# Designs tried in a protein design chat: miniprotein binders against q9bqp7. Part 249

Target 1, 240 residues: q9bqp7
Amino acid sequence: VPQNWFPIFNPERSDKPNASDPSVPLKIPLQRNVIPSVTRVLQQTMTKQQVFLLERWKQRMILELGEDGFKEYTSNVFLQGKRFHEALESILSPQETLKERDENLLKSGYIESVQHILKDVSGVRALESAVQHETLNYIGLLDCVAEYQGKLCVIDWKTSEKPKPFIQSTFDNPLQVVAYMGAMNHDTNYSFQVQCGLIVVAYKDGSPAHPHFMDAELCSQYWTKWLLRLEEYTEKKKNQ
Below, E stands for the ipSAE of ESMFold2; O stands for the ipSAE of OpenDDE; V2 stands for 0.75 times the mean of E and O plus 0.25 times the DockQ between their complexes.

## First folded at step 22 (miniprotein)

Design me7 (at its last look DockQ between E and O 0.96; V2 from the best seeds 0.71)
Fold by ESMFold2, look of step 22:
Structure me7 (fold): chain B 240 residues (1-240), chain A 89 residues (1-89)
Amino acid sequence: as target 1 above (240 residues)
Amino acid sequence: SREELLERIKELIKKGDKLLALYLLFDYLLKYPDNPEVLIEVAELLLEMGRPEYARLVLEWAKELAKKTGDPELIEKVERLEREIEERS
């Protein structure tokens, strides 16, 4: 039970979007500040067991690939993820600049993997957009806010290489989604709120992605867990 | 099992095979997560290998577990090693 409970939903805010430039999804830029990010909070509150599971994996990879081989592997994984998110932002944008899209940006098995999910996505409200929780003092960068099968969701796109899944990242993914949701629902840059979440796991080989839908009740349950992680983070910083 | 793995790790450290020793040391630590004496052994070996950054993390874990048991000998061992790390950092 968190000591500093705060609601995930804003009772003073409508579920209906406000009238503004309806042809362009919101893209709020991250601003420089000292407020911790969602990902930093989650990273700094991993259990010691989780930390050393990752370190053991790192050492095995270095044994297999060598130091330079491992650096190249991790750089390529990061680049693939970055290109995947850039491609999705381009695909989901109803507007584009006058410059033509880079065809190489759209080449990946991950994009093929999510095609059946994208057919159910509409009404895009935000893409790669910053959120800030003014009261709880954390920030994030959400991937997408859009309707999925008629329900407005915070959508998180996740990549997975089938031979080497990121089990630890899957564990905290629901916390990341609800943290973004709570921040957006209390951020003055947004005139509406969202009660549902969606985690989409895409595969490098192009096989069909797996959606994980989170209704309002499930989001509320994970919100409580997020508040505990945020409280733990704050306490650790006080003891340093 | 535990004793066999620990002796294997110590031999690899003496042999100078530090990459394999480090992998097995993390594997050893993860196989015995509820034993603060194991964590203290791992921290000592990490200091011998010149890895105080890992030793510090392991000692934080050991300190939490040692306080749950209330064993003052284990708590004193952890605090002694923490002071040693600060001297070498």
Scores: ipSAE 0.529, ipTM 0.855, lowest interface PAE 1.3, mean pLDDT 83
Fold by OpenDDE base, look of step 22:
Structure me7 (fold): chain B 240 residues (1-240), chain A 89 residues (1-89)
Amino acid sequence: as target 1 above (240 residues)
Amino acid sequence: SREELLERIKELIKKGDKLLALYLLFDYLLKYPDNPEVLIEVAELLLEMGRPEYARLVLEWAKELAKKTGDPELIEKVERLEREIEERS
């Protein structure tokens, strides 16, 4: 049980979309400060086993590709992910704010992969928007807040070369989603709250993306785990 | 066998094939994640390879396990190795 319990949901906020939902998605810039990001917290609180699983994989890739080849591979993966998010932001943005859609960004296997999910996405309220949890003292940049199949969700878009058909295969992604939810629900920059999460795993080959929907109950379960990770991070920082 | 794998790793270290040795060390460690003695042995080899950053991580892991088992000898051995790392850094 977390020592510092804090609720994921804010009872002072209404779940009802106010009719005054801005026609334009929120895009709050991430301020670089001393406050840890969700990603940093998760990375620094990985188990030793998880760390060495990644290190073993890294060493294997270096053996196969060489050091320079592995750097190039890593850079390409990062670039592909970035381009995918940029393409999604362009797709989900209102037409009036459409920067010239780089047609090349839209011609990706990842975009093809998520087409069936995008059909069920509506009511976009935020895109690439910063969230801050003032009490728990962490920040994040969420990908999207929108309705998925009529449920308001924090949506996190992921790229993968390997199938991830189960939410358990997404590792710490559920923790990231609920961390963003909890932050947003208590961030004064947002007038609404979210009760659901969605992880979408897109594939490079254009195969159908896997949606992992997280209802309020599942979000609450992962929120407890997130709080434990945050506490662990905080303790580690006090001892450094 | 565990012994054969360890011997192979030691031979690779001796030959200077550091990349393969490091990979195999991580593989060896991951085969026996709940064995503090294996972790300590891996940490010693990582130190020999000039990789104190990994040795520290392994020793932290060993220490966590040793605390769970309540074995004071293992804890002492880990702490000794931690001091050796600090002295070499």
Scores: ipSAE 0.733, ipTM 0.923, lowest interface PAE 0.5, mean pLDDT 91
ESMFold2 (binder alone), look of step 22: mean pLDDT 78; pTM 0.708

Design me8 (at its last look DockQ between E and O 0.76; V2 from the best seeds 0.00; counts 0 for: pae E 4.1 > 1.5)
Fold by OpenDDE base, look of step 22:
Structure me8 (fold): chain B 240 residues (1-240), chain A 89 residues (1-89)
Amino acid sequence: as target 1 above (240 residues)
Amino acid sequence: SREELLERIKELIKKGDKLLALYLLFDYILKYPDNPEVLIEVAELLLEMGRPEYARMVLEWAKELAKKTGDPELIEKVERLEREIEERS
């Protein structure tokens, strides 16, 4: 049980979409400050076994590709992910704010992969928008807040070369989503709250993406786990 | 056998095939999960190979396991190696 409990949902905010859905999605810039990001918290609180497995994978890749080859591979993976997010932002943005759609960005296997999910996405309220939890003292950059199948969600888009058909296969991604939810729900820059999360795993080969929907109950469960990770991070920082 | 694998790794280290040796050390850990003695041994080898960062990583895991077992000798050995890593850093 977390020592410092804080609710994921804000009882002072209405779950009802205000009829004045801004015609333009919110895009709050991330301020670089001393406040830890969700990603940093998660990375620094990985289990020793998880860290080990990642390093083992790294060593295997270096053995196969060489050091320079592995660096190139890592760079390419990062670039592909970035391009995918940029393409999604372009797709989900209102036409009036559409930067010239680089047709090349849209012609990716990842974009093809998520097409069936995008059909169920509507009511985009935020894209690539910063969230801050003032009380718990963490920040994040969320990918998207939109309605998925009529449910307002924090949507997190992930790229994978391996199938992730189960939410358990997404590792700490559920924690990231609920961390963003909790932050957004208590961030004064947002007038609404979210009760659901969605992790979408897109595939390079264009295979249908896997949507992992998180209802309010599941979000609450992962929120508890997130709080524990945040506490662990805080303790580690005090001991350094 | 455990001994044969370890000997092979040591031979690779001696030959200068550090990448393969590193990979095999990681596999060695996975072959004997939850064994703090194995982790300590691997950490020692990693330190000898000039890889203190990996040694530290493995020792942190060893420390966690040693604490779970409550074996004071293992804990002491881990702490000794931690100090050695710090001195070499």
Scores: ipSAE 0.225, ipTM 0.705, lowest interface PAE 1.5, mean pLDDT 89
Fold by ESMFold2, look of step 22:
Structure me8 (fold): chain B 240 residues (1-240), chain A 89 residues (1-89)
Amino acid sequence: as target 1 above (240 residues)
Amino acid sequence: SREELLERIKELIKKGDKLLALYLLFDYILKYPDNPEVLIEVAELLLEMGRPEYARMVLEWAKELAKKTGDPELIEKVERLEREIEERS
């Protein structure tokens, strides 16, 4: 099937918000199917340069920390990312934290980092929710769908130890956002669609997070790149 | 220079400083990412270090570049080294 027949937006679905917000954000369960996830597609289609940049970084860290120190560092980074997403879901979901917030979970540099962004976020429609593109056959788990400065966005929360003031420095994150957007717009579990994306890069030391807003035009440009990565993944799997 | 970096890496391999040698080998690849001769040299050194998994990865990149050049000598060199790696599996 030609790629020009797979638009990111669904013309049979309204792109306008309804007159009232939902009382509870959607949380569609993720099903582990044989169809690939967005993150698996992106991991399996990294360029050789990207792979060797990662390996060089790994060896530098091992030189600095030792093998055991590197394993501990990696485990802690993963745990911090997990707790960051749990804290954000708690903050954005009134049903989970209506009576009491866990202040220890909410205390971190990453949460401090995003405070100024959260002031501009409202109208949460989905949290930690599965999406599936029924035609292109891929699945994902998006972080958040909410309004940012009045525009409904798929929002992706990322942690980083280095500043990323430009969207180009966020690597494959824009592809991840548009892949989730396209999947949501073509998933029968959702009655609405989104035209915009937002990547929020939070910093461990609490420095102000960088928001990377993606309007419809920019999303369309990255959608084309995502489709190429998905095609590359499919061709590699057929030739194995 | 490229020659100075390569000699430094070879010296570290000879001394048995595997971690620093490996870091510098990856750094060397990234400085010359479009040179199949460099990638073949690195793959040979990775095999000498006992790292056939990394050598295989580098050779896949070298094969792509050698194919673009159309140089049959480079292609044959890559294929011979691929057979050597598979025999040591």
Scores: ipSAE 0.181, ipTM 0.698, lowest interface PAE 4.1, mean pLDDT 83
ESMFold2 (binder alone), look of step 22: mean pLDDT 80; pTM 0.756

Design me9 (at its last look DockQ between E and O 0.95; V2 from the best seeds 0.68)
Fold by OpenDDE base, look of step 22:
Structure me9 (fold): chain B 240 residues (1-240), chain A 89 residues (1-89)
Amino acid sequence: as target 1 above (240 residues)
Amino acid sequence: SREELLERIKELIKKGDKMLALYLLFDYILKYPDNPEVLIEVAELLLEMGRPEYARLVLEWAKELAKKTGDPELIEKVERLEREIEERS
């Protein structure tokens, strides 16, 4: 049980979409500050086993590709992910704010992969927007807040070369989603709250993306785990 | 066998094939994650390889395991190696 319990949901905020859905999605810039990001917290609180699994994989890739080859590979993976998010932001943005759609960004296997999910996405309220949890003292940049199949969700878009058909295969992604939810629900920059999460795993080959929907109950379960990770991070920082 | 794998790693270190040795060490750790003695031994090898960052990480793991077992000898050995790392850094 977390020592510092804090609710994921804000009882002072209405779940009802205020009829004044801003015609334009919120895009709050991420301020670079001393406050840890969700990603940093998760990375620094990985188990030793998880760390060595990654290091073994890294070392294997270096053996196969060389050091420079591995750097190039990593750079390409990062670039592909970035381009995918940029393409999604362009797709989900209102037409009036559409920067010239780089047609090349839209012609990706990842975009093809998520087409069936995008059909069920509506009511976009935020895109690439910063969230801050003032009490728990962490920040994040969420990908999207939108309705998925009529339910308001924090949506996190992931790229993968390997199938992830189960939410358990997404590792710490559920923790990231609920961390963003909890932050948003208590961030004064947002007038609404979210009760659901969605992880979408897109594939490079255009294979249908896997949606992992997280209802309020599942979000609450992962929120407890997130709080534990945050506490662990905080303790580690006090001892450094 | 565990012994054969360890010997192979030591031979690779001696030959200067550090990349393969490091990979095999990580594999060795992952094969025996609940064995603090293995972790301590790996930490020693990582120090010999000039990889104190990984040695520290392994020793932290060993320390966690040693605390769970309550073995004071293992704890002392880990702490000794931690001091050695600090002295070399």
Scores: ipSAE 0.566, ipTM 0.861, lowest interface PAE 0.7, mean pLDDT 90
Fold by ESMFold2, look of step 22:
Structure me9 (fold): chain B 240 residues (1-240), chain A 89 residues (1-89)
Amino acid sequence: as target 1 above (240 residues)
Amino acid sequence: SREELLERIKELIKKGDKMLALYLLFDYILKYPDNPEVLIEVAELLLEMGRPEYARLVLEWAKELAKKTGDPELIEKVERLEREIEERS
């Protein structure tokens, strides 16, 4: 269906980390944001129905909380998400390279929620690391690359409240993962590739997180859908 | 009913209660998302409210639906309103 198909996997790369791989996870810094990010592409290619579902939700929240109350609410949700990702980066970093851990970061319902998932995570290869697809011209910041139950995955951590603060298609979460995977597999900063994905939804009240595993076949199917969204984004920008 | 909701929204716009009107307009189009005539009507109300940024988005949606049906009169309605937005800029 995409006019310009490109493979998600790189046949010139090993899917097995070699024995000389660094013992410290990669953390490639973001450079200038002169090309679109994964999240920008997905945001700007939402269906019109989803755009107006989000706008209606925003207006309802403003009616309930006032404009200042809504700004405080969204700032708090953003801060909680940031602290959750910071805590996970700290937990997953080797203790020998980080001598101290912030105990306040470790005390949250979201961290409690993911504990059973973390027991199955090992072999961390990257944390909060930039990816760039040089051919398709998009960037991202992936959360984690590690083994989950023995399979090397791009892992994306999501927070959830009841209700969720934003309405998006459930298909966008898998698209984000495969977009990061494709970029990493074609980024010269990485010497290995991944074929699997994992989405982990953590809950504020500490309830057990829900893992969504994506094998190579499922990743390939979502990759096709990502390429369509990227194609739509590119065409939209040509008309602006 | 649909007619009662439209009359309420129009009254709120005249009173200047823009926040509630905007919420109800978005709720209205989400109840009838496959109807390009509803979307065109909402775009006109958004222009009356001084919200051309939302009117443009709604008209883009209406045009997509009108093109899918192949109805040239609806497409012309959308394009007329798009020209009106550009002229009022």
Scores: ipSAE 0.604, ipTM 0.890, lowest interface PAE 1.0, mean pLDDT 83
ESMFold2 (binder alone), look of step 22: mean pLDDT 80; pTM 0.750

Design wk1 (at its last look DockQ between E and O 0.83; V2 from the best seeds 0.76)
Fold by ESMFold2, look of step 22:
Parts: structure tokens; sequence; C-alpha cells
Structure wk1 (fold): chain B 240 residues (1-240), chain A 103 residues (1-103)
């Protein structure tokens, strides 16, 4: 139970935007800031058990690929993730152009993997947009806010080389989504709020992506866990 | 007691090096490696304060490996070469200290 509980939803906001016709999605710039990002909070509050598990996995990968091979593999994973997000922002943007760069971004198993999900996505309200929770003092950069099967969601796109059919197999991703949601719902740059979340896990081989939908009740449960992680981070950094 | 103090000071030096590298670049891949080094060094500092010398040594070894990796990646970026060379020398001193502690 967090010491500084705060609600994820804002009762003074509608969960529906004013505009229903085509509009330009919000893209609030992320400002360099002394307050922590969501991803840094989550990374810095991993348990020793999680860290040792990841180091064991790293050693097994090094045995298979060599040290230089593992470093190259890791670098490529970062590049592929970056390219995936760039491609999705391009696809979901109202400005579509047939540029060579766009075609290269679209040539990906990950993009093939999400096609069936994208058919259910509409009403894009924000893309690659900064959020800030002024009261709780954290910042983030959300991937997408759009309707999924008629429900307005914060949507987070993830790449994976392994299937992840259940939400529990996405470690801290639910915490990331609810942290963005809570920040957006209390950020004055946004005039509406979101009550649902969606995590989409895309696969390199083009296999159908797995959507992990989070309704308001599930979001509230993960919100409590996020608040504990933020509290742990804050306490740790007070002592440094 | 002397080994505990040396392990604590090594962990703190690694944390200082992490912060200096953060000032050089915002590259997400470098920052990922630095975050790993930071967390491991923090766990190592805690282990040293408890007198758990084997845990502290292992954690410092992993932290230094991530820091070396981060330095390699920063060198590829070609930014601030004079500052990077200074940090490399400090990292080499940290590596020598760890090697002495492992003997």
Amino acid sequence: as target 1 above (240 residues)
Amino acid sequence: SERIKRLEELAKEILRLVEELRKITDDPYVLYLLDKAELLAEFALDAAKRGDLEEAEQLLKWAIEYLEWAVEEVKKLGVSPEEIERLIRKLEEAIRELEELLK
C-alpha cells in the first residue's frame, strides 16, 4: 500500500474527445527534465532477483553468440524497436507519403505481425507524445492514444522474438501503460482522459501480434503497483 | 573492514563515472547500458555495507562490464573524445582496483 496514493482517473474529465472528424494527433514534445521518466523508475526499481535472472540469461546468450555477437544482437534489438515505432507513427499519422524511407520501415515482420490489430485501431488522438504527472512528479513518452475496438486506450507497442500470449509475460509493461495513463489524465496539455490500456506484442517472424487489453479495473490494480515502484524510486534517490 | 571500505569506494566511483557519461550523451542505447551499471553498482554498495564481500565483488564485476560496454558505444558516437579518454583512464583505474580485490 503506497504512502502517497493518488487516483488514476480524473473525475473532471470526459473519456471522449470533442473532435470526431479527422484531426491531427497530439505530439507534445518531451522536454529534458530532472524529474524521472517512467522507464527509468521501472528500470531502477528492479529487484536483485530480476537482475540476477537477466544476468544469467545474458551469460547463456554470450555462450551461444560470443561477447561481440551478444553486443551486436542487443544493438540490433534496439534498432529494430526504434524502426518499429517509427513505422507505426508513420502508418497512424494523417500525413501519408510514399517515400523510400517509409517503404523501408514498412518492410518488417513486426509490421506484418500487427496488421490485424491495426484494423481495429481508429480515432488516433496522440502519437509519440509526452505526458507529465505534476503532482506525482514523473514524465513519460507514450506511443499512441487511439480507439481499439471502440475503446479509447493508451496503446504501447512492443517487439518480441518470442510469443507472449498472457499479460503477465510482459513484466513491467502494464505498469508502464498505467503510469502513462495516470499522467495523461492529470496533464493540462490533454483535455480528455483514457480509462483503458492496450499492450500489443509484435513478432519478428510476422506471426499475429498478441493484444493485451486492460479495462479500468485492471488498470486500477496495476496503478497501485506503479505507485509503489515510484515510491521506491523516490526513497532510493533521497539517499544518494 | 579495509576490504569493505575499498568495495564501497569502488562502487561509489563507478556511480560517479556513470553520471559523467550521462552528461556526454542522450543516446538511448548508451543510457540503457548506464542504467544497468548504475543499478548493479547500487546493489554492490549495499552488499559491501552488509559485509557481503562475494556478492559485492560479483555485482561490481557486472557493473564494470556494462560501463566498459557503454564507453565502447560512446566512442562509436564520436562525441567529446577528450572527455571520453579521461573517463577511460578512470575506468581502467577502477578495473585495476577490482582485480586487486579479487586476488
Scores: ipSAE 0.756, ipTM 0.896, lowest interface PAE 0.9, mean pLDDT 86
Fold by OpenDDE base, look of step 22:
Structure wk1 (fold): chain B 240 residues (1-240), chain A 103 residues (1-103)
Amino acid sequence: as target 1 above (240 residues)
Amino acid sequence: SERIKRLEELAKEILRLVEELRKITDDPYVLYLLDKAELLAEFALDAAKRGDLEEAEQLLKWAIEYLEWAVEEVKKLGVSPEEIERLIRKLEEAIRELEELLK
């Protein structure tokens, strides 16, 4: 059990967005500060065993591709992810902002992969927007807040070359999603609350993306795990 | 032992280099590489304190590889040449120290 328990949901906030919420998605910029990001917390609290497994994988890939080849591969993975997020932001943005759509960004297998998911996405409230949890002292940049099949979700978009049909195959992504949810639900820049998460795994070949829906119960379970990771990070940094 | 102490000092130097690089970039890819280097250096420091020299050395090697990679990526981003050059010199010193410890 976490020593520093904090609820994921804010009982003082309504689950319904106020009718006065702007039709334009929120885009709060991430500020550079001493507050750790969700990503940093998760990366810094990986187990030694997990690290060794990843480094062994890297060494195998270097043997196959060469050092430069592996660097190029990794760079391309990051670039493809970035372009995919930019394309999704463009797609999910209001039509008035559409005038600058780079048509080339839309011509990807990843975008094709998520088309069936996008049909169920509506009511976009935030895109590429910063969240801060003031009490727990962490920040993050969330991809999207929107309704998925009529449920308001934090949506996290991921690219993969390999099928990830199970949420367990998404590693720490569920923790990232609930971390953003908990921060947003307690961030004064947001007037509304989210109770659900969605991880969407898009595929390079255009095969149908896998949606991993997280209901309030599952979010609460992962929230406990997130709090433990945050405590581990905090303790680690106090001892440095 | 003197070797343990030197490995600990090298791990701490890598951690300092990571912190300096974080001050000059917000690029998510570079930050990812720096997080890897930091975590590996922290594990190396812990291994050294336990007297596991082989593990410490391996972890430091991997940490340095990520730092070199991070520096290369920062160069591509067009960050100030003077600041990068200073960090490169420090990294080269750390590499030399590791090479000496591995002999």
Scores: ipSAE 0.733, ipTM 0.879, lowest interface PAE 0.7, mean pLDDT 91
ESMFold2 (binder alone), look of step 22: mean pLDDT 86; pTM 0.871

Design wk10 (at its last look DockQ between E and O 0.70; V2 from the best seeds 0.74)
Fold by OpenDDE base, look of step 22:
Structure wk10 (fold): chain B 240 residues (1-240), chain A 103 residues (1-103)
Amino acid sequence: as target 1 above (240 residues)
Amino acid sequence: SERIKRLEELAKEILRLVEELRKITDDPYVEILLDMAELLAEFALDAAKRGDLEEAEQLLKWAIEYLEWAVEEVKKLGVSPEEIERLIRKLEEAIRELEELLK
């Protein structure tokens, strides 16, 4: 059990967006301060075993591609992910912002992959928006808050070259999602709360993306794990 | 032992270099590389304190590789050429120290 327990859901907030919520998705800029990001917390709390597994994978890839080839591969993976997020932001943004759509960004296998998911996405509340948990002292940049199949979710978009049919195959992504949920639910910049998460794994070849829906119960389970990771990070930084 | 102390100091130097690089760039890709370098250097420091010299050396090698990669990426971004050159010199010194420890 976490020593510093804090609820993921805010009982003072309603699940229903107020009728006064702007029709335009929120886009709060990320302020980089001394406050750790969700990503940093997760990376800095990887186990030694996880690190060794990653390094072994890296060494295998270097043997196959060469050092420069591996660097190029990794850079391309990152760039493809970035372009995919930019394309999704453009797609999910209100039509008035659509005039500047780079049509080339829309012509990707990843965008094709998520088309069936996008059909079930509506009521976009936030895009590429910063969240801060003031009490637990962490920040993050969430991809999207929208309704998926009528349920308000924090949506996290991921790119993969390999199938990830199970949520367990998404590594720390469930922790990232619930971290954003918990922060948003307690961030004063947001008038509403979320009870669900969604991880969407898009594929380069255009094959149908895998949606990993997280209900309130599953979110609560991962929230406990997130709190433990955050405590580990906090303790680690006190000892430095 | 003197070797343990040198490994600890090298790990601390890598951590300092990570923090210096973080001050000159906010690039998300570079941040991932720096986070890995930091984590590896911290594990190396812990290994050195335990007397696990071989593990410490391997972890420091990997940490330095990530720092080199981070520096290369920052160069591509064209950020603070003079500061990058200074950091490269410090990194080269750290590499030399590791090479001496591996003999």
Scores: ipSAE 0.729, ipTM 0.885, lowest interface PAE 0.7, mean pLDDT 91
Fold by ESMFold2, look of step 22:
Structure wk10 (fold): chain B 240 residues (1-240), chain A 103 residues (1-103)
Amino acid sequence: as target 1 above (240 residues)
Amino acid sequence: SERIKRLEELAKEILRLVEELRKITDDPYVEILLDMAELLAEFALDAAKRGDLEEAEQLLKWAIEYLEWAVEEVKKLGVSPEEIERLIRKLEEAIRELEELLK
């Protein structure tokens, strides 16, 4: 149980759309400072067992591909993930036109994979937008806030193929979502809140992506686990 | 005991090198490699303090590998070449210390 509990939801905020709400998705710029990001907290609080498993996988890949081949593979997977997120931001932006979009950005198995999910996404409120939790002192860059099948969600896009140096445990995926949610719900740059999450896992071969919906109750459960990870990070860094 | 002290100092030097490289660039790919080097060096420091010498040595080897990889990526960016060469020399010293400890 965390020693510094803080609520994920803000009772002073509405989660309902307002007719006067901005029609353009929010894109709050990320401010560089000394406070940690969500992904850094999660990466720095990996267990030793997780790290040993990652290193074993790396050794096997190096035996197959060679050191240079493995590094090239890893770089390409990172680049594909970056392009996937850029493509989704472009697709979901109401201001983007077809002539302004890079066609190579749209030609991806990952984009094909997510098409059936995008049909259920509407009311985009934020894209690639910074969040900051002033009280708990962490930042993040969320992928998307939009309605999924009528529910306003923090949506996190994942590629199914991840290089091991960048891979959090599958348990961490929900923690990332709720950390963004909690930060957004208490960030003065946002006038609304979200109570649901969605993790979308896309496939390189274009196979239908898997959506993983998180209702408010599930988000609250993972929020306590996020607070424990943040607490672990904070204690660890005090000794440095 | 002296071997434990050398492993602790090597872990701390790796952590210092990580922070020096963070000052050169905030490139997201480099940052993730540096985060791995940092985590591994912190595990190694803890292992050395417990007297788990073989574990500390393995963790330091992995930390150095990520640091070498990060240096390669920073060189591709072309930023601060004189400073990166200074850090490369420090990294080479760390590698030699680890090789001596592994004997």
Scores: ipSAE 0.777, ipTM 0.903, lowest interface PAE 0.8, mean pLDDT 87
ESMFold2 (binder alone), look of step 22: mean pLDDT 86; pTM 0.869

